# VHH binders against o26223: the designs that were tried, part 140

Target 1, 191 residues: o26223
Amino acid sequence: MKLLWTSQHIKVTVHIDGKVSKMDVLEAIKTRRSIRKYQDREVPEELIDKILDAAMCGPSAVDERPWHFIVVRNREMLEKIPEVHPYGAMVKDAPVAIIVCCDSSLEKIPGFWVQDCSIASQNILLAAHSLGLGAVWTGVYPLEDRVEGIRRLFSIPEHVIPFSVIPLGYPAENPGTRDLFDPDRIHLEKW

## First folded at step 9 (VHH)

Design a63 (framework vhh_7nfr_2)
Fold by ESMFold2-Fast, scan of step 9:
Structure a63 (fold): chain B 191 residues (1-191), chain A 124 residues (1-124)
Amino acid sequence: as target 1 above (191 residues)
Amino acid sequence: QVQLQESGGGLVQPGGSLRLSCAASGFTFSDYWMSWVRQAPGEGREWVSSISYTGGYTYYADSVKGRFTIARDNVKNTLYLLMDSLKSDDTAVYYCAKYRGISPTKYSDYFDLWGQGTQVTVSS
């Protein structure tokens, strides 16, 4: 009886997530936009796991892979982020945020952790976009007041440096695409 | 007008079955996780089940897992709860609720829209 009921009453719709996940790499790169407005919808944990898997696949100097991630879903904690990050107002409206951190104890080459964490941050943005989500990179490092604010808010140890806060959600805005190609910035063989 | 309207409650004997429906209007139903929440006489609210915007993910309270099934019809803007093997402890007012963001099973529970409720009484 339950199967007959389920067959007659459940309608499955294909969402943007299913369509976007079939996007090729170049299309994903070209169409990704910063998204600061989110639907009041939960992001499944399975999608966050896929995004973090992609984040850890970036190249890293001397394979140091210094990144650690804090996943924040608690609404009260998300609402406190704008208090320590003045340009992070949109975070309070997101269903989830990822804080990208560097564990300095894993650093093998001084200074390259910034590039490592930048790569991880960009992979989060691209993976989110490919899965039908919107995200934006809000900067923390190298602004010391933001670094210390985020550290205190999330009980981050002194040897760990918060690098970026990336709110994620289903997009509630559609800014369209950009054509950014500028051949004047390409030099052949020499300046 | 933004609203949720439950139906399908009633009196049943232990071991019986009921189907609850919740008609949604005034918002894009397919954009939201939906939940069933119940309140027994003299008790607080108890979360029962949640369903994702597509129906691809469902969560159940341990007390109802294996007995209840949550479903949705995004074309009809309707949420369902199929209740099998009903017990006297299932006696409660059942509310349809629109999920606001954070999963009730994982981190916190909160809803921004509630129906008026439908009474389910399980009694011999």
Scores: ipSAE 0.000, ipTM 0.127, lowest interface PAE 17.2, mean pLDDT 82

Design a64 (framework vhh_7nfr_2)
Fold by ESMFold2-Fast, scan of step 9:
Structure a64 (fold): chain B 191 residues (1-191), chain A 124 residues (1-124)
Amino acid sequence: as target 1 above (191 residues)
Amino acid sequence: QVQLQESGGGLVQPGGSLRLSCAASGFTFSDYWMSWVRQAPGEGREWVSSISYTGGYTYYADSVKGRFTIARDNVKNTLYLLMDSLKSDDTAVYYCATHPLKYSGRFSEGMDVWGQGTQVTVSS
């Protein structure tokens, strides 16, 4: 062709110590750590929107996409989460949390909603990391006390199942690097 | 197919006690919230009590709170309703019901009744 074309690239950008950098996907996956200490800084709505967009881009069984999300910024509500989730103590110190939920009325294949919501949760963690934020997945489902506690606290309907609570913010800690590659877990051709 | 078999009803005097049982089969009982509902002659179905899939959460209608206790045995696949201080207004056919969704349930009206029920009559 004769015409000049502009290349369009989708690139992941992270904020490191106030500076903007670019991170490839493998680097994001390998360097993401659970972050439980947050700066006293507001997370802009634009970044939450980007994270939720990424969450909804995950694969879903028969494209059922049963996920719904509650964004919690209210300090009083964040402070109540540890009352119903004993391992969610750090949530009260986060500027924002995302509750990942499954609308079971959207489920097309029984049981696959757990995988769908796991994928959405992991995408939230990776997207947050890529944007210079820290986050941690705190488990709700399948622990009955946490499921029903979170349901009542946030007025979640009975056909909707709270799956995870993910606090996030600008990190106030920098955990060391993990080397998790284990070749003994790789089997060639068969077990 | 889902099968629910209620038993334990009978005739009692006001202030008496009964223990209802519901034997469940044909589904993974331990994955579902279970409820008791009742229907008095000429009336609609009324929710009585619900219990979570592990038994850790229980809910009761205001009319029975403090008098009835819901319990379950996930090894025996059996739901129970222990009824104390029975009143004439408790006279009804009692049904056990499954919530339609696994691992989900509140005290709501979206419950499935599969059995014939058990008659409770409170009369002097």
Scores: ipSAE 0.000, ipTM 0.165, lowest interface PAE 16.4, mean pLDDT 82

Design a65 (framework vhh_7nfr_2)
Fold by ESMFold2-Fast, scan of step 9:
Structure a65 (fold): chain B 191 residues (1-191), chain A 124 residues (1-124)
Amino acid sequence: as target 1 above (191 residues)
Amino acid sequence: QVQLQESGGGLVQPGGSLRLSCAASGFTFSDYWMSWVRQAPGEGREWVSSISYTGGYTYYADSVKGRFTIARDNVKNTLYLLMDSLKSDDTAVYYCAKVSRYGTPLKSHYFDYWGQGTQVTVSS
């Protein structure tokens, strides 16, 4: 894998109904859905590089940026992920998955790496959506069996913690968008 | 075509042991997570335990952890549940279930095929 040399201004475009359209940030946030069914098509390396560039642009506690990423394209390895991850059945059918990890040696403030890796995971989901791909966040941490299963499968060192597994591909489903605004969850001045 | 057939249930006294079996046919058994689910009289279905494709990973409900062991034999296409230190609260019909594609083995909503069940009664 080759990352882009610079993190310049990236034009956001979305493939809708086979056509490319420009998507603003609010539209991307509101229309992103978890995608668990993928076309039998390869995702170009250039798109993965753009997604990882976006993942690293998230804020982190005390700018610790503890994230590391494993890009998995090997079919045999992808087929083994559902064996160790009970919510990861769809990973077997994805052309690629990204494993978001925390290098604990980079942590500057205890416990905040979870928030840092959550931000990186969400940026992967949004970036994938903006590029016409579908993805889903499958949780690893804090479930010890999943953490150790993923660790062993990918030879992850003891000081590194696998946080999430995110399969990606061209979507083979369209769940539509949701209107989730609930004014009863907004409290003015008091509970 | 898909068939799951449980056996090994029966009447046992508290503190006793039973070994349940589930014979699977009509699908590639080694490609799927398998689960055990029970239903006590007058209650809803309760997930008990799940096992990964190879048997390398197992999950248990808190109520049975340390007392039950789930296992599988992919050559014989058979799922097992070894039940030790049985309690009256373990009285239920026990079902084996196949986990669907894209499903989680921890929630019965994602189980696409079920056996007929085998009765386990722990009394006196």
Scores: ipSAE 0.000, ipTM 0.200, lowest interface PAE 14.0, mean pLDDT 86

Design a66 (framework vhh_7nfr_2)
Fold by ESMFold2-Fast, scan of step 9:
Structure a66 (fold): chain B 191 residues (1-191), chain A 124 residues (1-124)
Amino acid sequence: as target 1 above (191 residues)
Amino acid sequence: QVQLQESGGGLVQPGGSLRLSCAASGFTFSDYWMSWVRQAPGEGREWVSSISYTGGYTYYADSVKGRFTIARDNVKNTLYLLMDSLKSDDTAVYYCARTQGLYKPSYTSAFDIWGQGTQVTVSS
């Protein structure tokens, strides 16, 4: 899947339905849940483009922006992910997955790429949710067997580190709301 | 106590319009997704539409897309269903339901509080 490009813009995102989601930021954050069951329905390229645009808008250490993304729609490739990622069984049933990667050649400060790619991963989850999709973050880094398994499966260069695999699709489950606010974890002015 | 009360049902001609209301009390309305669920004579319950906390996000069953609009007023603690271009197969008891889920519910077990229902009959 590729982003749309024109001579007038470095990237163009297409509006597919003529409507804009009105979910506010706090509502999106509070209502996002990990979704592991998906409808047998393809996700439009336009929505993937919007999600990736949002992923790249996160802050990064010293503005290094080391992230690269692989968009996987091929059913055979999605079915192979659980072979190298034991807890990624749901990926084979998703219509699409995004693999978040770090290009170490873009790293300006050692070690902060983990935080950068975490931010990108979270933005993917929130953007997907705001667009009516469900997604889940499945961990790759720092588990060496998963890192090398994913690298080999998708022909990822040695200087690029696969960080997370995020399957997404139209949700086929509704896990319910969570009350996670814990005032005992808030300390005023000192521990 | 926790209560949902529907109103606005009635007899309407095919192609007509109707607005349903649901008054919520006994809980913080703005903290919950809300839904409309209907049950036609002799049928099981069918999810119709859901709306997020602020009303910024809505879902609709394929059978009602483009004809129905779900809305909410968090100041008045009221949920609405605006029904246009009504068809005979829209005849059902319409229930307001508090939704425990975050996305489009495809099953009635996602709802923990139900109203008494309001009858909508689309005449021949």
Scores: ipSAE 0.000, ipTM 0.125, lowest interface PAE 16.9, mean pLDDT 83

Design a67 (framework vhh_7nfr_2)
Fold by ESMFold2-Fast, scan of step 9:
Order: sequence, then structure tokens, then C-alpha cells
Structure a67 (fold): chain B 191 residues (1-191), chain A 124 residues (1-124)
Amino acid sequence: as target 1 above (191 residues)
Amino acid sequence: QVQLQESGGGLVQPGGSLRLSCAASGFTFSDYWMSWVRQAPGEGREWVSSISYTGGYTYYADSVKGRFTIARDNVKNTLYLLMDSLKSDDTAVYYCAKPYTSLRGHKYDSFDYWGQGTQVTVSS
């Protein structure tokens, strides 16, 4: 199957047998979109492993690297996520989801784990996009009811905090082009 | 047709060093985490080390941490284990192993292919 995708230089990128020509970093950043509709098609473990490798390459405060990841492929478990995450309805239709977690025992500087896990989450989204997949970040932390719901569903211990749930798969939608550059948000020297 | 071929083992004195190599073929090497596993005489298999696709992440068993370094060359499709400060307890056959799924430390023992092994003997 060939999938049309937006790129920096042309508006189309062809995906062949789940493989895509390597994108420039700026192109990947500018063309990544939140994808909430997925093909009924398995994502190979090799691609998940590449995505998780990329997730762990992010910078972290004082190199604390507090992230842990839960990979969910079990259909029954994926179908239960919307019960504890009201805006996670698309997760039940995804072939796989990654739950990004913080192990608080690894935290060296208070509070920076949020930035660390945000970086890991964004790297998952960019890596997925570069490999011809679509993904979306669904927020868990800091919403207490979602944190506890996800913790209970996946038997996550109290010293570990679920941060985000990221469903991913081969895209079944193309949201189109966005131009987000706004020079009014750039201030020179002072506000 | 996955093939893994280890080399570089031998006899070394305590405190010595060895460099093990594993030549991989029959699969896209750069798409897989790779691991080293050892088996001492009369013992079960013990996971030693794992390396991510890019080499950006490495994991080590507590018994070898600080003494062994795992590395890879994705152009040459070769996995390495650099072994420093060798102890008699390191005596074992060392196997190159390809996981079925991603291997994160010794938490996951799932390997679908193994090499023939290379003998490392640490003795005076």
C-alpha cells in the first residue's frame, strides 16, 4: 500500500511496504500532524523498537532519564483506555499504543521529569512520522483522574507516574498542510 | 536465513582483556537490538549486555557493569563486546543473540536466533 504524505519540498511522500524515504529533520518537524485514524494493519516490532530508541535519545535534566515505556498491543487492553481517558477514543482503533511513564525514583531534580517525558513523547511522534506511521499525544499528567485510571488499568506502581498515551499506526487520514510561523510571537531583545 | 558468527574468544589471565566480534547476515542488522549472552560450565544462560539499533542505548548485567562495553558497526553488520578486567567468574561460552522483539536489559529473554558461541577462559 502507498500512502500520500505532506513534505517540505513537495506535497506528497510515497510509502511503499511500510517503508519511507528518509526525511530531512526540518521536513519531519514541519509535516508531522496528529493522526487519530489508523489502518487495520499491524505495526512491525522493529518499527516500535526504533521509535523507543529515538524516545530515549532526548535530553533530560541532569541526565536523569526517568522514562519508562509500556507497549500495549492487546486489543482488550486498548479498548479499555477510553474508559479512563475521555479524549482517548481513537486508542481503541489503533494497532498499538505507547504509555510514557516517569519512574520518580530516578528523578534527580524535582519537577523536571515533566520536561523529560514531554521530550520523549515528542521524539515518539517525530520518529513514528519519519517511519511512515501516524501518532497522537493524548494527555494523562497532570489530570489526577486520568493518572489514577491509567495506573490502575496497567498495574503501575505508586512511584511511577503515567505521563502520556500515544496510539500509533499506519495513517488512514491526511490532515493536510499547516503553516504555523507567526512573526508576532518573536520579540527582539525584550518583550 | 539468519546467521550469527562469534569470534575473539580465548584464554586470558585474570585482569586481562578480550574483544569479541559477531558477524551478522541474513537480516537487516540495523533494524534489531543485539545482545550478548553467556553460559558458564554447568550453569544456565545469563544475559550480559544489549545495544539499541543506533548504539545510543546500552544495558549491562550488574556482574559486568563498568568492565564490559558493547558496541556495534551497522556498516559492517558486526556486534562487539569489549571485555576489561576479566575475572575467573567470566569464564563461559559467549553467544551473540538476535531478539524476536526489542530487548531492554535482562527483563526480556526472548531471542529467536543464536550464534555458535565463542569460548572465553579466564585462568592463570
Scores: ipSAE 0.000, ipTM 0.154, lowest interface PAE 15.1, mean pLDDT 83

Design a68 (framework vhh_7nfr_2)
Fold by ESMFold2-Fast, scan of step 9:
Structure a68 (fold): chain B 191 residues (1-191), chain A 124 residues (1-124)
Amino acid sequence: as target 1 above (191 residues)
Amino acid sequence: QVQLQESGGGLVQPGGSLRLSCAASGFTFSKYYMSWVRQAPGEGREWVSSISWSGRYIYYADSVKGRFTIARDNVKNTLYLLMDSLKSDDTAVYYCAKDLSYPGTEFSHAFDIWGQGTQVTVSS
């Protein structure tokens, strides 16, 4: 056995805080909050992989699965997002962001890619929450200026449409659960 | 005029119980998270408990969990704190506080309206 140093064999193993308990689906849905303040702490690649696996498990119209994802960790790039997205100021403070995109060449039924990418975006938020992370969905599509701004910033080809930008990290805020149940929005049998 | 007024404090023996009330006026009480915050002599303010506008979501500090119960009456515009198994460490001025969030939205963990406080002293 010989100890050999190579620039190709470098990986960082980040210990995940064991404080996170198993969360059932209803608890995850009801307690997930938009998180806009993050700790100065990197998110392990293994957690990003789990989140993206969950994103790809969403239902998709005629199984077209048009989603592609850009994982952004570069600080310089994260700091440029607010310049093309007015409500994306928190992205510059996140350790990582995921850009959800639609590859229109994979679209089988016109228009359903919006629902497909919405489902993928929500799965990212729920998966992040279940793993002890915080995230927020910042809207890109259908606002043309944001779509073109993000496209140019990340060299996204013409046939690919950026849908959402989701910064995520370990939460530095802990908002309580929202109280949203409204029985007046439920109609039995007919309007 | 937006106002919160606490009552029900006093001197109690260790292991005793007290019920605090907070009467709210000047805002739509039924639409906001409400909280209890305490301040012990020589210490900073410590959050104790919060309750959502409908009462469906309730939170407690670990130091009081299992001993204190927060409740609200949206018809009477009143917030309550039921304190059981009181300890000397519970000695503090207890404040009623309104959450900063808009009606029907997030619990912000920030407060814009505070009551005058009610003194709770646990001593034998």
Scores: ipSAE 0.000, ipTM 0.191, lowest interface PAE 15.6, mean pLDDT 84

Design a69 (framework vhh_7nfr_2)
Fold by ESMFold2-Fast, scan of step 9:
Structure a69 (fold): chain B 191 residues (1-191), chain A 124 residues (1-124)
Amino acid sequence: as target 1 above (191 residues)
Amino acid sequence: QVQLQESGGGLVQPGGSLRLSCAASGFTFSKYYMSWVRQAPGEGREWVSSISWSGRYIYYADSVKGRFTIARDNVKNTLYLLMDSLKSDDTAVYYCATGHYESLPTYDSYFDYWGQGTQVTVSS
């Protein structure tokens, strides 16, 4: 069976603990940090839907949009992720994680799915930050053991490739901001 | 332990209306996306509609958009499908379903729990 998917997204203002996040794009980019410690609070479904909507809005090579997402809230499943992902220890303490996947059957240009899924992953991080949440990108692809471990845990078909695991929650840490601008990496007119 | 029980199906004339209900138990209903999926005689399963935990995010298949309304009551742990302007093509067994990850299911593989179904027959 193959479901025919059509949907209508409802445009709703999201309030976080009585507050609306109104970060502009540059502020969001400059202040986003990897967050690995989370409050013991559930993330509302509406925020996850907004984050996934943002993930799907990224540019994609020849508009192939090969991404699929698994939303994991089940505590037993979250606790098994560190067994197959050595740097994913924080996932077991997160209220939710998103697994970004590529459906290779949707790929139109060989290899560009990596860029597509990277764009989707970054949009998840920025959207989460703009909504007052913290998240971190933990790499799966191209590490073969992690790809197969995650595939096995979540019954992911062979034609689908797990790309990243992104735990998210309300932040329980506040890392300082970074100033990373380096003019030596900018070349005018030519190298 | 998860149990879904549909009711409200029956025989109705074209242009008529029906209200389906699904009583849920054995899980935290208010934290799961709930869906209606139907199967017509001799055909595969077709997703009809889904509703988020709070009821704010609602999705419909093109074939039913504007005619069906999905709703939920998190106090009573009940899912509803209000069916208006019924057509002969709506004849099917209607199933209440929910997914493993407490998220919006987009494919059959995301539905882990199904009810027994309720028959809807639209005929002259």
Scores: ipSAE 0.000, ipTM 0.145, lowest interface PAE 15.0, mean pLDDT 82

Design a70 (framework vhh_7nfr_2)
Fold by ESMFold2-Fast, scan of step 9:
Structure a70 (fold): chain B 191 residues (1-191), chain A 124 residues (1-124)
Amino acid sequence: as target 1 above (191 residues)
Amino acid sequence: QVQLQESGGGLVQPGGSLRLSCAASGFTFSKYYMSWVRQAPGEGREWVSSISWSGRYIYYADSVKGRFTIARDNVKNTLYLLMDSLKSDDTAVYYCAKSEFTYGPLDQSGMDVWGQGTQVTVSS
């Protein structure tokens, strides 16, 4: 094959990964969108495993890593989520959902588990996007009625707090990317 | 709607200087990273320089480091390229390009809005 100056081209772009054939981290962050419509297609177990591996790679306060995850594929259970989460209607149409939970027995400093589980939730969204899937973060904590509803529905023990419900699937919508950069929110050297 | 308009090209002798300008309209200029890209006759596009929205981060291709200076005026919505010690190898059409990407040398495919170009010829 005639790949003139291919190595030179790769060298020029080497300031990140030397290749642009896959979505890089910055591109993934900027192009991720909330996806609420899903194809009627199964998501392979291998992709869920990759997503959960990424979720557990997030930083956590004093390395407490308090997260636990429930993977829900059962159609009857997915259909019941909107009963306890009013704005989770799209979950019933997803092939799978991940419930991000905090095991309070793993918490080393009070309150920081919220940040820890937020990081895990965002990593799920980014990893899903990078793998060609769509997902959306539906809030559970700190809404007490949703926390208790999800806990009862999935038999979650009292020492575990459900934080978010994230439906995932192959996208059946393609929202355009948004340019949200606002330099007025950036203060150089001082406020 | 969105437009980039280059000016300032021309014929100069080796060792000479030129100042290119790019007038931007139809978008919030002060928000975006801006770049200069050139294309010599019969060759592909070559990235020359990029500048961040604030002017704080500036990048140059190795071929132009120490000779070219990129600058911007966010009040006038104008991008500049100040070209010193010009060489025959700098002969090309110079394009102003808008990019939403934040760092480093950019592939030409990473730019979403292009100007029409301005010709720079370095010859005796």
Scores: ipSAE 0.000, ipTM 0.204, lowest interface PAE 15.5, mean pLDDT 83

Design a71 (framework vhh_7nfr_2)
Fold by ESMFold2-Fast, scan of step 9:
Structure a71 (fold): chain B 191 residues (1-191), chain A 123 residues (1-123)
Amino acid sequence: as target 1 above (191 residues)
Amino acid sequence: QVQLQESGGGLVQPGGSLRLSCAASGFTFSKYYMSWVRQAPGEGREWVSSISWSGRYIYYADSVKGRFTIARDNVKNTLYLLMDSLKSDDTAVYYCARYSDPGLTHYESFDYWGQGTQVTVSS
């Protein structure tokens, strides 16, 4: 019988020299949750810059790095997103949202930009979580009505494809963590 | 001088909800990680949930994920456990516990416990 959790089962964040707390990479991956409710607090520019730096560090096919990002803080613009994205209702309540885009002129291998932008989107979610923020990935591509709605709302040129809308802020909800490890999905040496 | 006093337990039907509270006194509550631990009849203690001193980091046992929510109010020096979709297996005495490392980096032990509050889930 285990009476208490040991330190190896509990994830810890350390504050060093007055700087933002740091989190183990595996802990960040395992404890990140979709957050759809946000505090009425501004997210500092420094934190957004750190998140976007992390987004751009993802691997991409043949190093094409096709991603561009739109940072939306304007309340009127955030309130219009649910009009063109039916499952993006939470975006209007977020202090900021990031729109992940693909510039097709930067694409070197057809079709791999979807994977590249997925990697960038996941890095945004992980970086936000590591900095004490909550975020959620709302899907845009490949739904043509959402792609065109977002493109028109933000004056995105035709050679650029909006991929995801990620609202973020300081979390005002706590869905808890998940244990998703399933050994039955792991095959050794062959199927 | 450290005191932890639980309340909010009781008898509830399966599928019901309860809100447990833990009133803390005699220490700087906002500088301690807090936890809920339960003990079912005839069994050992089982960790349920933990919350960091700021409320920013929260952890749950797999048996309660999606059903229970831990929260804290550092102004009122109170820890909460909101329990939804209660099952007969949730029947236990629920204890409020304080980690011995106040805002430092380790969760190695509990140094103070409340008296416990009984939760009974029965039809």
Scores: ipSAE 0.000, ipTM 0.103, lowest interface PAE 16.7, mean pLDDT 84

Design a72 (framework vhh_7nfr_2)
Fold by ESMFold2-Fast, scan of step 9:
Structure a72 (fold): chain B 191 residues (1-191), chain A 124 residues (1-124)
Amino acid sequence: as target 1 above (191 residues)
Amino acid sequence: QVQLQESGGGLVQPGGSLRLSCAASGFTFSKYYMSWVRQAPGEGREWVSSISWSGRYIYYADSVKGRFTIARDNVKNTLYLLMDSLKSDDTAVYYCAKQIYGSDTPFKEYFQHWGQGTQVTVSS
């Protein structure tokens, strides 16, 4: 056989500490979906630690790594998020949420913290998915009312900017997969 | 819903020719790389050929170069494999496959959807 194509393109391993399967990177990226319905089941601290470790491994402009994270498990606080973030209604039903923040005192190049925190946010979504969890990115920055609402709710200092709120949990829905590849958006050598 | 339907297989003598067709539906055929993959009895899947959405980039496995020709008709949403100088080693079920990600090289491509296959038997 010259070239062997097998179902082993997908590497799946079972991790006993959470009964979660790990996917290869391309499968995780392609099959991740926004999950807004969660089981009434707590997420172990070890899984949150693994997700945050992955979040901090992202690249940042001039290695500034401006991100800070708030882990919210308190149900009363989770239930208040939709009041300051009108499109974050699903957060109240999640067992945990991560708030991605930028500490502006760590910023080395003005404005690149937005890209840095976007990378951290996406890594949270991918890591959660790879660990058998569901999550969704709810936008905070650059909407000033949401930024100030979240800041007040979680006592965030003036020099720290809340960027995104990511509720996560064991998924209670399966929206399926999408075929999103569009070759019309790929230009060879020139536009 | 993506559907791929192969046809054109059959029994042929060594040195003979066959033309396989794959009718595609449920997606915009003209915007995706398409491939032929075969599986012989007792063996894993072997990639045979790939063609880009425009037809500009075409790739063949070394085992079929100079004997097989891949082609596509983007108006009819059909993929073809023209097989000349068939050998007993070409005996396999031939599958039409839709690409979703990868470079222009076959071993970098990910096959997302498969047809049900068409049997090719080369025997005297």
Scores: ipSAE 0.000, ipTM 0.097, lowest interface PAE 21.1, mean pLDDT 82

Design a73 (framework vhh_7nfr_2)
Fold by ESMFold2-Fast, scan of step 9:
Structure a73 (fold): chain B 191 residues (1-191), chain A 124 residues (1-124)
Amino acid sequence: as target 1 above (191 residues)
Amino acid sequence: QVQLQESGGGLVQPGGSLRLSCAASGFTFSKYYMSWVRQAPGEGREWVSSISWSGRYIYYADSVKGRFTIARDNVKNTLYLLMDSLKSDDTAVYYCAKTPLYSEGHVSDYFDYWGQGTQVTVSS
């Protein structure tokens, strides 16, 4: 004979100030998580091509677009990556990995290739997520031992710099949500 | 523990004004959209207004535009609804709600917690 009050969920949809926000993109950005466990299932080549197309659509300093990509599916090669990358143990269990590289001969402004390759790496992670795949960025540059280890393993020329190794596949884990917004990091009009 | 406590309701004549308050605790108030929702006798819940965590984005139901003003005080962890030109149709229990953001080009109000509400009665 007691009515217990419980939380209720109702959906109310409101258009934002005369223009629709790009909410689908924001949801993809907010829900992307690092995935380190993969199903034993091949990723079709067309999905890799879509991911790399997205990677090449990033902004680039003076439009230098210095990125090159190595797609690794060979099991023997994937199993050797942890030998030269101490935090890359999960790569050997992935069906495929992408190595993001900078061709220094394409560099127009010294140093900005790091930003270019970071943008390409993030686009790979977002595109993979949007296609139902999971991925994780494992750092190579600027750690000299990892840069030279990856270079030797994949016969990368001296003028090309390996930047990141990104294993990807169909996810075998589902990490929880994250609350990352911090208003203390936002300053209005000046510090 | 998330807690929301509404206050400021009462009996008012048509054309009158009221100020509702919602005291929030148990979460980082400044990181959430907040909303007002009302329920008239025998009817379902109706969204009234929402305000972004910073106060920069404010939304109103068409039925209250120009008459109600939503505001927040992130130092006091308090949400307000300033109601002017009240009509008999505004008679309802008013609830404040913690509101997450959702995709699809829209702000969607899914409410995790509801207080006991505050009764607003507009009558002669």
Scores: ipSAE 0.000, ipTM 0.228, lowest interface PAE 11.4, mean pLDDT 82

